VH-VL binders against a2bn08. Designs and how they scored, part 41

Target 1, 238 residues: a2bn08
Amino acid sequence: MAEARLQRLLRVYVLDTSALTDTRLRSLLGSGSLDEAVRRFAELIASVRIAYGVEVYMPPTVYEEARRFLLSNGVTVQSFEALAAWITIKPPTRHEIRIPASIVRDYVEEVRARLARGLRVAEEHVRRAFEAGGLYAAETASREARREKLGAIIRGLRERYREATRHGMLDSVEDLDAVLLALEVRGVLVSNDEGVRRFAEALGVISIDPPKFISVLQGLLRHSKTGGVAREEAHSTS
Key: E = the ipSAE of ESMFold2; O = the ipSAE of OpenDDE; V2 = 0.75 times the mean of E and O plus 0.25 times the DockQ between their complexes.

## First folded at step 11 (VH-VL; framework fv_emapalumab)

Design k16 (at its last look DockQ between E and O 0.79; V2 from the best seeds 0.65)
Fold by OpenDDE, look of step 11:
Structure k16 (fold): chain C 238 residues (1-238), chain A 121 residues (1-121), chain B 111 residues (1-111)
Amino acid sequence: as target 1 above (238 residues)
Amino acid sequence: EVQLLESGGGLVQPGGSLRLSCAASGFTFSDYAMSWVRQAPGKGLEWVSAIKGSGGFKYYADSVKGRFTISRDNSKNTLYLQMNSLRAEDTAVYYCARHPEGVRDYYFDYWGQGTLVTVSS
Amino acid sequence: NFMLTQPHSVSESPGKTVTISCTRSSKDIADNYVQWYQQRPGSSPTTVIYEDNQRPSGVPDRFSGSIDSSSNSASLTISGLKTEDEADYYCQSYDYSDLVVFGGGTKLTVL
């Protein structure tokens, strides 16, 4: 029963957005462009689907996000559609999926901690602004110089605030949908986001990063070629 | 009084496995995140792994990722560290440490006495 | 990932004031709280400062923490140095992935 479960786990995958946008995919698939990488990825998924019955799922929210990203980054509609043709778009049944309250509690605690970090970042930038724009600097600096300096501080604040509050945690509904879908279909989540993977693990969902996913699929195809030759030789000697 | 007591340390060969335990008392164990911190002989402190109160959220240092597994049994008030594929560089005193509740950042407020793990041929 | 750099050792006479620095290699030191731990020979670490400048119960007011954003460093200051303060001191903070990072430690010798 455990082996059968493991085998089933290896046949169903759920992709989050990072599974399609990971910068390492291009090199792993031997492509010169993102468009080519997407096409090669489509072929790979098609091949394992046909050969081994591998199922690849994606929530609609992830699909839309990935579509937007890929098309805006030079992927053709044709290439994207080629990939999408082999991916099952399925929303998780959100109203039926149960999450342990203890997991929710821990997540809330994490969010609170991150919000506190964001506040620290904001306070630091207020201090910096005060020191940089103090009464003395305002008297000597041109309006343009002051504006530029303030702009730089605000940009820094936004960047650091985002990093402090969102990095390394589940921070989008799209990613949550991917985790929930993986839970529902008893699949393996493909993600390069450590926060997403941590949340998945908390729910008992197995996760792998996109490079590992590609490696697994490629590995499957290599083994199928060797098994077919051994069966033909056994029948010819009987 | 809060008490943390580590056990399970010993001598192991490279490539071997060992499981550490930390028995906690004097507080509601399930409400607190816990960490393992190690210290090689004559060296500094190195964080190894952390686990939140529910046991679901786990964190690992890069140096142990894929080899070590942190877990807890809240019914037994016990923290665990399963160490596989042990290396010489894993030789250290291993401390369990508590993260206090309601803290913005998970600093350590209580430490155990530590248990020695020696990885040697 | 970032590193926290501490001096290997510091020495001072009893009654004097000593400062131990902890410099963060990347990002700003103020992004996350800094803690300080004391470890006497043959003993477990104990917390002496948390959240940059807070003291746990039982820690003397001779111990204080501070942050200097200009140098991207935290500091532990011990005033009125006593023989019992001789120990290793470690600073600690977090990265944005909630990974704990310790400094290399500083050996304080009371002369």
Scores: ipSAE 0.630, ipTM 0.852, lowest interface PAE 0.9, mean pLDDT 90
Fold by ESMFold2, look of step 11:
Order: C-alpha cells, then structure tokens, then sequence
Structure k16 (fold): chain C 238 residues (1-238), chain A 121 residues (1-121), chain B 111 residues (1-111)
C-alpha cells in the first residue's frame, strides 16, 4: 500500500550527528543558545512522539559522538538527557545488512581518486614551502616571520587537502551506522552531509536535511488537533 | 568501437516531462560512470548530471536538482535522464558522455550525437 | 562553485601557432585536472587533451596542454594550424568530485 509506506515515511527517522550539530538549529528553534535549542528540539520530538507515535532512532556510535560534541559546546547534561529520553538508541544489525558489491566497488574507486587529488595538493604546497624558504633566507627574515609563513602554508594545505579528499563523501563509521540503521528500520535519514545522504540514497534510503526535518515535525503538530478530531469522529461513527 | 546513441528528445510544454535514453555499445557499460551534458542552441556546454557504474551514486548540477533524475539499467546497457518540471531554459541538445574507466576524475572520453529537447509553449 | 573564462574567439593563419586560455576564478587550477574538447560545426564534442597535458590516441602531436599556477589558468596550444582545426574549443574542470564546469567556449577561426 502506497498510503502505508507514506505513513511510515512520516513516522520513523534516524539522526546522524549533523542533525544535532547543524548550525541552523539555534535559529530554526528560536533559541539564543545551543543548550536551549537542544531542549526545544527535545520538546518537539516528545510532542510528535506523543501525538503521532513518531519514532526517532540513533545508533550508539552516533549517540556517543553527539553527546561528546554537545557537552563540549555548552549543552548541559540535563538538556542532553532530556533529548535522549525521546530517542531510541539501537545499533544497526551489521552482520545481516547487505550492500551490493557494485556499490562498494564505486566507493573504493572514489576513495582512490580522492587520495590521488590529495597527493597533488600536498605536492603543490611542498613547492610553496620551498619557494617561501628561499625568499625568507634571501630577505633575512626573523625566525618569527618564517614560522608564521610556514604555519600559513600548512593551514592552506590542510584546508585544500580536506576539500580535495573528504568533501561530499561518507568517511566515518558513525555516519555509516546511521545509514545502515535507516536502511534496517526503513526510516528517513536526517543529515546535512552530502556524502552521507548520497550513500544513503545509493542504498535506497530516503534522506532529508535537518531544516526539512524540523519543518515536517512542526507541520505534524499544527495538524495534531485536526487529526485527533478526525480520528475521534471516526471512532464515534464507526 | 564505443557507441553512444541518445533518444527521447522532442517538443514539450513548460512544466512538462520527458525521459531521455542513451543506448551504449562496444564496452562493458556497468564498469563506467556516465554523464549528461547539454548545449543550448548557439551556446556552450553545461554539465547536467552523472551516475557511477553501479547506478547508486548520482550527482546533479544545481540548476536541475530536484527536477531531473539520472538512472541506468545495466542489463540493457542504457542510461536515462528523467526530466520533470521543464523550463524554457532546459531547451538544449542533450549528450550522453562516458567517463574513463577507473578512478579518474569527472571528464569524458566518448560522446553521443545528442538529442534535442525543446521546451516551448 | 567556480567559473572557467575563455576568450570568445581567436583567429590565426594556417601553419601558425594559437593559444587558447582558460582562467579559473577561484581555488587552484593545478589541484584538479583540466580537459579540452573540440567541437566542429554540427558535430558532438571530442576530447583533444585530458589530465592537463595528455593527448588521446589519434589526436595530432601539434595539440598540447599546459597549466600556469601563477595566473591560475590552463592553455591549449595548437601549432602548425590547419583548416580542419577550425572549431569551438571548451576547457573543463571539476571541484571536489561532485561539480563539473566547462568554460564558455572559444571559436577558433583559421584564416
């Protein structure tokens, strides 16, 4: 039934860490702090759970990653635990989940291409460091100026290397676990990471970003009394 | 001999839909990533979408995200482009193009002859 | 997102050498391979240079590609120009595997 599948799509969600760390959360939830945003997120999840039975899942690996991040960024233990109380923590059944070999082959090819790009970025920045070293020696610059120039080159290398090798790619076991759990429970993956979402979609998992997730939940609450009235009248007439 | 043959172009109204096909021969289709590239009349080339050999990993230009869907059927050696919510700006010759085998970055070693899509009232 | 800027047209006499430039608007051109495509009137594109400076088999030796990091540009050079080289030429590169960008194209006229 198409309607039954649509109902599940609206009721089962899996969060990756980005769903809790998205910088837009504070403004989307009308909050002045990350701690307040987490509490309001908890209230939102609780409300749709109570009104519609919406289930929100998270793998233990994502839970621990999210916990470390939020507590390190000013979220109180009380606020985090209020959120976690409404989330089902469940590991994916990894040994039963199957991924087509062709998907794995494509992923390996992408990793190899990105490693090659990273090498080219590194080679370019070695050239820049060599040229800078020659200029600084010829200009008799201070040790402080030399160290600052080298530091700038290294920061540039790190930035370009990350962009060349990791942008738009699934590269953590926590994110993989979120994808696998979403596949297993046939839920919607909530993530703002293009690489995570692309991998999920390659496996047939529907994904949405955190702003859309918030919008969906808020939309459900706006209709909760209407839905309750309709069901109440159905019970009365049936 | 590598051959790529596009079909399915035609005249369609704004807001309409079309599905393009690209029949591939002369190589092991499933080993190669594929792209669609378009060219508006009298204009330059614009990349539209790409799909890896498995058919699972898909990539889209911002101008078509949410409206176009790339897919492939490796059992039929055919690449597809489903185009929905068509706009006048989508009027172009659409080429299918093959990426080289392996981990080379997105560039094209073989091109089809193209199929014309016209979006007009 | 980035742009590749090419001159709109270039012209040169048979036997001479022409260079078509392709300037990248942001980030280092050297970090991502540049390709060059030839498109004759009424035909589909064909690759004349890939991976900055490599020629596919069957492409004449007089076609060459280069990268200049200082101007953040790539160049296609055609020496010994022939009338059959009259075509549109496009450079192409990418950014972080999920974006493919073409230059605006250069019409080469052989006088």
Amino acid sequence: as target 1 above (238 residues)
Amino acid sequence: EVQLLESGGGLVQPGGSLRLSCAASGFTFSDYAMSWVRQAPGKGLEWVSAIKGSGGFKYYADSVKGRFTISRDNSKNTLYLQMNSLRAEDTAVYYCARHPEGVRDYYFDYWGQGTLVTVSS
Amino acid sequence: NFMLTQPHSVSESPGKTVTISCTRSSKDIADNYVQWYQQRPGSSPTTVIYEDNQRPSGVPDRFSGSIDSSSNSASLTISGLKTEDEADYYCQSYDYSDLVVFGGGTKLTVL
Scores: ipSAE 0.567, ipTM 0.794, lowest interface PAE 2.0, mean pLDDT 87
ESMFold2 (binder alone), look of step 11: mean pLDDT 91; pTM 0.932

Design k17 (at its last look DockQ between E and O 0.73; V2 from the best seeds 0.66)
Fold by OpenDDE, look of step 11:
Structure k17 (fold): chain C 238 residues (1-238), chain A 121 residues (1-121), chain B 111 residues (1-111)
Amino acid sequence: as target 1 above (238 residues)
Amino acid sequence: EVQLLESGGGLVQPGGSLRLSCAASGFTFDDYAMSWVRQAPGKGLEWVSAIKGSGGFKYYADSVKGRFTISRDNSKNTLYLQMNSLRAEDTAVYYCARHSEGVRDYYFDYWGQGTLVTVSS
Amino acid sequence: NFMLTQPHSVSESPGKTVTISCTRSSKDIADNYVQWYQQRPGSSPTTVIYEDNQRPSGVPDRFSGSIDSSSNSASLTISGLKTEDEADYYCQSYDYSDLVVFGGGTKLTVL
C-alpha cells in the first residue's frame, strides 16, 4: 500500500522556477543550448504524459517568471510554447489552503534571524566605508577613485545582504505558490532551492531536485519499452 | 531547571539502525529548536541535525543526509534521531542541545550528558 | 560551506592571558555570529560566549569574545587564567543555509 501510494505520488509534479532554470538541465538533457534543452524537456514531458499520464503543474506566477527568464536567455517563443503546452497552469486556491500556525511561527522566527544577519552585514559595510573613506583617504584620492571604492562597497553590501537574508529560505511568493499548489494537488514539488524544499517538507509535501526529476521521467520511458515486449512473447506461446 | 537526557545509544553493526531519544524537561519544549551534536572519541564537536519547534523544519549535515532523520514529539517533550545505514565513522557520543535565541541569533544554551553510539563489526 | 579553523592546542600559566583564534575559510567572519563553548574532560559542552562577545549568566568576565574582520577571525580571550579553565574550546557559527559549523576545537592547558 505504501509503494502504491508512492507510485501514485510520482504521477503529479509541480515545478517552481528553478526547475526550468537549473543550469544542469542542459547537460542532463544532452543539449548545447538552453533553447534546445527546453525543447527536449518539452518532448520528455509530452512523452511521459502520453505514456503514463504524468501531470506537470505550474502556478501562473512561476510561469511568468520562468517565461521572462527563459526568453531573456535565448529561448525562442516557439520552444517555450512547446514546453508550456504540456504544463498545466493552475493557481493554488490560497484562501482554502490551511497552514499550521506552528509552521508560520517557525518561519517568522527564521525571518527575524535573517533580518538580524542582514543588519550585521550593513553595519559591517558602514564600518568598512568609514575606514576606507576616512578623512585621510578623501584628501589623496581622486573623485573617481572614491566613487569606485564606494561602488564596490555598495555592491558588496547588496550581495552579502541578499545572501544573508534570502539564501536557503522561502523568499518569494512564486515559490510559495509552487509549494501551495503541490500541497493542493498532492504532487511532488520540483525545486533546487533548499529553503523551498524545507518549507514544502514542513507542510508534508515531497520534493525532488530538477536532476532527479529528469532522471525519474527518463526512467519511466525506459521501463515502458521493456514491458511491451514481454507481453507479446507471452501471447505467442500460448 | 532545564534538563536534557539522551538515551538509545549502544553497539550496532555497520549498516544497522539505531534510534536515539532526548527527553526534555523544565521548559516549554515546542518553543525551542533542538539539535543533535556528536563527538567521536578524542575528536571535536560535529553538528548532525536540527529541528525547529514545530517539527516541520529540519536541517542535516551533509555527512548524515539521507541516512539520519530528526523528529520530535512535542506531546512527550522528546527529541529523536533515527539513524540508518550506520557507519564506523558515526561512532560518537551524541548530545542533544537546545537552541536559545539571544538578542539577535541562536546558540546552544543547554546540552545533555550524551549517549554513546558505537558502530563496530 | 565554510570551515572554522582553530589551533589544536594552547598553553599558558595561571594568571596570564590566553587567546584562542577561530578563522573562517570563506566569506566574512562578521556575516554570522560566533559562539564559544567550553568542554571540560568528561563533561558536556557549555556556552561561554554567544553572539561574538556576549556572556551567558554565570560566565566570568575573564572570558571575552571579539571579531577581527581583517584576519577573518574570531577570538576567545581568557584573562587571569585559572586551573579550572583547562578544557577544550570550540567556536561555532552558521552558514547562509543555517547549518551549524563547529571549529576543530582547541585544547587549553594551564601550566
Scores: ipSAE 0.677, ipTM 0.864, lowest interface PAE 0.8, mean pLDDT 91
Fold by ESMFold2, look of step 11:
Structure k17 (fold): chain C 238 residues (1-238), chain A 121 residues (1-121), chain B 111 residues (1-111)
Amino acid sequence: as target 1 above (238 residues)
Amino acid sequence: EVQLLESGGGLVQPGGSLRLSCAASGFTFDDYAMSWVRQAPGKGLEWVSAIKGSGGFKYYADSVKGRFTISRDNSKNTLYLQMNSLRAEDTAVYYCARHSEGVRDYYFDYWGQGTLVTVSS
Amino acid sequence: NFMLTQPHSVSESPGKTVTISCTRSSKDIADNYVQWYQQRPGSSPTTVIYEDNQRPSGVPDRFSGSIDSSSNSASLTISGLKTEDEADYYCQSYDYSDLVVFGGGTKLTVL
């Protein structure tokens, strides 16, 4: 039982969208383009599946998000289909999955904290706009200068608001589906998002980042090709 | 009424391990996030790690990631810090600190007396 | 990462007013709350200001806190200085990735 569970964890992976969009993957796969990186990724996944039975899963929500991103960024349909052929697309069984109430309570508290941070950012930018308006009379400011100042304040508000409310938090259904699927299949979650990984690990899901995932898979293939133990064919006696 | 009592400090060689404990009383422990904060001799305060009320969400300073593990046992009202691969620069008094209630993120409203960890050859 | 910079020491006579600064190295000081802690020799820290300018129960109203966005700094002001105010003072803030930072500390001497 212990060996069977370890075998599943070593051979079962769930990808979130960042596992396909991480900007470091191109160099890790020795590729000059994103399309080439996707083809190399497909080859890597196929090879470890053949050599070790490694299974790679993705929820449909993550699949569609990744598809839109890759096709809009120069990946050919042929390259994407080659990758998708080696990934099992499976929705989490959401109605069967249980999450401890205490984890949900902590997450709600985190959301409340993030909303409060966002309000503080908004209040500060209202103050900046008021101060800027009070200084206009002391400056010879054109209509264009006033518009540019307001635009800068709004851009600053949007940037700080995103940081205050989204950074380091599980904030999408796609990310949640990846975590839930990893919990359901007892697989390793592959993600570069700190909030997604933190939530997964709070549920007891092992997580690794995409560069580590690539490194593990490449290491498995090098070991298999250079030093693995040959399995002998067993013949039936009946 | 709120009390935080640290223990488990001591002398250890580099590369060694220690486990710190913080016994909490006078409040509903499960409702509060907790932190470890340390102070090297003659130096200032440095935040080390935090954990939310459930014990599932954990946060670490870069200087201790991969070496220290924060945890809690809510049935015993106790916060823990497992410190592995200790270095001389980890020498400090380690304080247990409670986060304020509500949406006030990192306001530490109650502190323990601290426990001394010395990492020396 | 960001840093909070405080003067190493300040001194002032009893009955006078002192201000301890806390300057944030990156991003706006006003975006995240600032706390101030007092630490007397041999003691653990205690809070004198939270959420920029709020006093915990039992802290005298001669302690006050403020934020100055133009210098990107927070300040702790202690008026009517008493000899018992002699201590180390730390500012503290955080960022959106839950990194918590303390200032280097300021030794207040009451001459």
Scores: ipSAE 0.594, ipTM 0.809, lowest interface PAE 1.7, mean pLDDT 88
ESMFold2 (binder alone), look of step 11: mean pLDDT 92; pTM 0.942

## First folded at step 12 (VH-VL; framework fv_emapalumab)

Design n11 (at its last look DockQ between E and O 0.87; V2 from the best seeds 0.71)
Fold by ESMFold2, look of step 12:
Structure n11 (fold): chain C 238 residues (1-238), chain A 120 residues (1-120), chain B 111 residues (1-111)
Amino acid sequence: as target 1 above (238 residues)
Amino acid sequence: EVQLLESGGGLVQPGGSLRLSCAASGFTFDDYAMSWVRQAPGKGLEWVSAIKGSGGFKYYADSVKGRFTISRDNSKNTLYLQMNSLRAEDTAVYYCARHEGVRDYYFDYWGQGTLVTVSS
Amino acid sequence: NFMLTQPHSVSESPGKTVTISCTRSSKDIADNYVQWYQQRPGSSPTTVIYEDNQRPSGVPDRFSGSIDSSSNSASLTISGLKTEDEADYYCQSYDYSDLWVFGGGTKLTVL
C-alpha cells in the first residue's frame, strides 16, 4: 500500500524541450542512435501509461521546438510521432494561472542583474578592441591580422554576453509554457535547465532532471513486473 | 541598524541533522536575498546556499546539494538552513549574510556565526 | 568550476603599501565583478571593496581595488598601512554556473 501510494504521487509529468534533447538520452536508454533512443523512450512512456496510468504532458510550443530539434538530428518523423502518440499535447490556460507578485518581483530583479552583467561584458570588450587597435597600429600589422583580431573579440563578446544574460535563467516562452502547464496539471516538471527548474520550484512545482525521470519510470516498471507478479504469486500459493 | 543573529549550532554525530536559524532585524527582510556562508576551523570562506526575497528561488553549492535545504519565514524575519546527512567536513562556523539588493553578487552584512561541530 | 587564487600571506610595515592579488583560473576576471572582504581575528567578514573598485561608506580611501586583464587578476591595494588593517582578506566573484566563489584568503600581517 505504501509502495502504491508513493508511485501514484509520481504519475503526472510535464516535459520541457530538454527532456527530449538531453545528450544523455542515448546512454540512458541503451541506444547507439538518437532515433532508436526516441523509440525506446516512446516504449517506456507507453509501458508506464499501460501499467500505472502515468500521464505525460507537453505544451504545443515545446512539442514544435522538440520536433524541429529531433528531426534535424536524425530522428525519423515516424519515431517522433510514435513518441508523441503517448504524450498529451495541451497548452497551459495562461489567463487562469496566477503567479505570486513576489515571485514576479524576484524575476524582474534577476533580469535587471543579468542586463547589468551583460553591459559590463560589452564595455570590457569595447575596451579590448580599442586597445588592440592602438597596438596593431604600432606593430604595423596587416589588414588581415587586424580583421582576425577584431573578429575574435566580437566572437568573445557574443559568447560572454550570452553566458552573462541567458545561462541558467528562464528566458523563453517554450520553457515558461512547460512551467505553467506543470503548475496547472499539478505535474512533475522534467527539465535539465536549472533556471527553468528553479522557477518551477519557486511556484511549488516539483522538478526532476531527465536522467532521474528515466530512472523513475524504469523503477516503476521493475515494481510492476516483480512486485505485482511475485507478490501476488506468493500471496496466492495456497 | 541591520542585525543578523544565527542560532542552532552545536555538536552532532556524522549522519545527523541540525537546523540553523538567522533572526534578522533593522531592514525590510522580504526585499533581500540571503545566504549561508561557512568557514571551517582555520580555513577560508565557502558559500553554501542562497535564497531570494520571496523564498521561492533557492541556490546551493555542489558540496551540499541534496543534503541541505535553505528556507525563510518572512512573517518571522527568519532565515533557516536544514542540514541533513552531516559529515565531519561540514564542521564550520556558519554565517548568515545579506545580499545587497540590486548588487546581489556581494554580501553587505554578516552575522556573528554559529558553530556546527560534526564528530562522533 | 573556476577558482580564485590568492597568496597565502603578505606582510608589510605601517605606513607602507601592500597589494593582494586574486587570480581567476578560467574565463576572464573582467567579465564579473570582484568583491573584497576583510575579516579581523575573531570577527565576521566586512566588505571593503565591491564592483572591482568601489568602497562602501565608512571604508577609508586608502583601500582600492583594480582589475588587470593581462594577468587575469584582481588586486586589493592598501596604502598607508595601519596596525588595524591586520586581517584576512578574501576576494569573491560570481558566475552563472559556480555562483558565489571566494578566494582562499590572504593573511595580512602588519609589523
Scores: ipSAE 0.562, ipTM 0.797, lowest interface PAE 2.0, mean pLDDT 87
Fold by OpenDDE, look of step 12:
Formats: sequence, structure tokens, C-alpha cells
Structure n11 (fold): chain C 238 residues (1-238), chain A 120 residues (1-120), chain B 111 residues (1-111)
Amino acid sequence: as target 1 above (238 residues)
Amino acid sequence: EVQLLESGGGLVQPGGSLRLSCAASGFTFDDYAMSWVRQAPGKGLEWVSAIKGSGGFKYYADSVKGRFTISRDNSKNTLYLQMNSLRAEDTAVYYCARHEGVRDYYFDYWGQGTLVTVSS
Amino acid sequence: NFMLTQPHSVSESPGKTVTISCTRSSKDIADNYVQWYQQRPGSSPTTVIYEDNQRPSGVPDRFSGSIDSSSNSASLTISGLKTEDEADYYCQSYDYSDLWVFGGGTKLTVL
């Protein structure tokens, strides 16, 4: 059972959005563009699937997000479809998956803490806005200057608020679906998000980053070529 | 009364391994996140690792990531730190510390510490 | 990544007021709460200030904390300094990228 599990772990992968959008993938796949990287990735997945029966899964939510991102960043529909052809789109069976209540509790605490931090960021920006209002009074500052200052404050608020509330944690349903699917199929989660990986670990899901994933797949193909040559040489000498 | 008692410190060679323990009492152990914080001789405090109440969520400083593993046994009210591939710079008093239990921003209780010396 | 910078040492006479600063290198000091710990020689750290300016039970009101956003720093102020206040003091904050971060510590000597 343990060996079978291990074998399955090595053959079944679940991708989150970051697995497809990781900037390091371009260099690893020897591509000059994102489009080329996606095509190379498709070829890689196809090769390992055919040679070793590797299965790659993606939740529909992740698929849509990845699609949107890749197409908006210069990936052609053809390249994307080439990749998608080798990925199994499967939703996790959410109503059947059980998560320990203790994990949920810890997550709730984390969310509460993050919300509190977000509130502090907001309070600080209210203070800044109030102070700026004194400096940028209608009597002394142009409408344009006031608008610019307010805009800067709002941009700062958005950026810092997002960082305070979302950075380093599971913050999307897409990522959750990826973790849940990995749990369900007993696969390896591919993600470069530390928060997602932490949550996965809490549930006993093994995760690797995208570069490691690519390395593993490339490694598999290298071994298959050497094994084939050794068999051909053995048959020629008999 | 909240009590934290560290153990397992000692002398170890570079590249060696050591496991620290922290026995907790006086509170509901699984309701609190716990951390290890270390202090090199004559130096300041450095956060090492944290683990939430469930034991599922773990955090590590970059300096120890991949070498140290934090864990806990809530049935025994015990926190652990498995230290592998130890280096001279890991020499320190290691404190177990309880998080405040609401926001986990800070440490409200500290143990007495256990000394780890990494020396050839 | 951020650092919290403290002065290495401060000294003052009994009865006087001393202030220890803690400056954050990046982002805003107000983004996360700052705590202060006291460590007497040969002892474990104890919390003297949490959440910028809150005192735990048992900590005298001589201890106070403040945040200055303009200088991106937190401060621990000890009024009516006593000999027993001689200790190392550490500021601490949190960042989701850097997690729990301590300052370098400040040695307070009571003259």
C-alpha cells in the first residue's frame, strides 16, 4: 500500500494557477516568450504522459483563471489549447472531502488576524488622508493637486491592505480547489505560493514548486532515453 | 500557572542532529500557537519557527528552512524542534514561547531555554 | 524583508525617563503591532508592551509604548527609572513575508 501510494504520488500532479504563470518556467523550458514556454510545457506533459502515464489535473476554477491570464499575456489560443489537451480538468468533490476541524479553526484564526491588520492599514490611511486634507485645503491647493494626493493615498491603501490581508495565505477559492483536488486524487500539488503549500501540508498534501516539477518531468524523459539505448545495445550483442 | 520547560539541548558536532522538547502546562495547549526563539551567546533574539494549535500550519525562518522541523503532540502537551544539519551559527539558547492566542502577533510566555552548542 | 533597528545601549540615572527607539527598515511601522520584551541578565524574556502601547498585567505604568509613523519607528519609554529596570530590551513586530522579527536589542544601564 505504501509503495503503491508512492508510485501514485510520483505520477499524479495537480496544478494551481502559479504552476502555469511562474516566470521561472520560461528559462527552464528554454523559451523566449510565454507562448513558447506554454508550447514547450505542453510537449513536456504530453511526452511524460505517453511514456510514463503521468497524470496532470487542474480544477475548472484554476483552468479559467490560468486561461484568462495566459491569453491576456500573449499566449495564443492554439498554444493554450495544446497545453489544455494534456491536462485533465476535474473539480474536487467538495461535499465529500472532509477537513479536520482543527485546521479550520487555525485558518479562521489566521483570517481574523489578517482582517485586524487590514483594519490597521485602513486606519492609518484615514489618518493620512485627514492630515493631507489640512495641507491640501481648497483654499490653498488646486483641484488637481488635491486629486493627485487623494489618489496616491487610495493607491497606497489598496496595496498595503491587500498585502496585509492576502499575502502568504490561502486567499482564493481557486487555490483551495487545487489543494482539495490534490487531496482527493492523492496527487502532488504544484504551486509556488507558500500560503497554498502550507495549507496543503496541513492536510497532508505533498507540494512542489513549478521549477521542481519541470525538473522532475525532464528527468523522467532523460532516463527513458538511456534505458532504450541500453536495451538496443543488449539486443544487438545477442 | 502557565509553565514552559525546554529540554534536549547539548553539545553536538557540525552536521549533527538534535531534538528539542518543550513541555507545556497550565493552559489548553492545543488552543495556542507555539514558537521557538533562539539567542546566540551575547546576541539578540531570533525567531526560528512557529506552529499553530492544530500542528498543521508551520512557519520557518529562512535561516533554518529545510534543516529544522517543528512539530507538536497535543496529547502530551509537548512542542518539538528537530534540528538537522546543524551549524556553528545554530549555537544558542533555544526558548519555547507561547503566542498570545488571539492574533498570534507576539509571545506572552517564555520558557527558561535550553542551550544548544554546535562545535567541532 | 525588513529589519528593526535599535540603539545598542542607553543609560540613565534612577528617577529619570529613558526612551528606546525601534526603527523599521521597510514598509510602515504601523502596518503591524510592535511589542517590547524585557530580558534581565540570566533570565528569559518577558513581555512589557504588546500591541504598540498595551501593558500586560503586572507591568508598571512607568512603561509605555508609542508609534511614530513619520520616523517609521516605535518607542519604549520608561519613566521613573529604577535599578530593577536594568535589562536588555527587544522590540518585535510581524510581517507576512518575514514572519516574526526582533530588533537587535538595547542594553539599558541604570547609573
Scores: ipSAE 0.749, ipTM 0.881, lowest interface PAE 0.7, mean pLDDT 92
ESMFold2 (binder alone), look of step 12: mean pLDDT 92; pTM 0.942

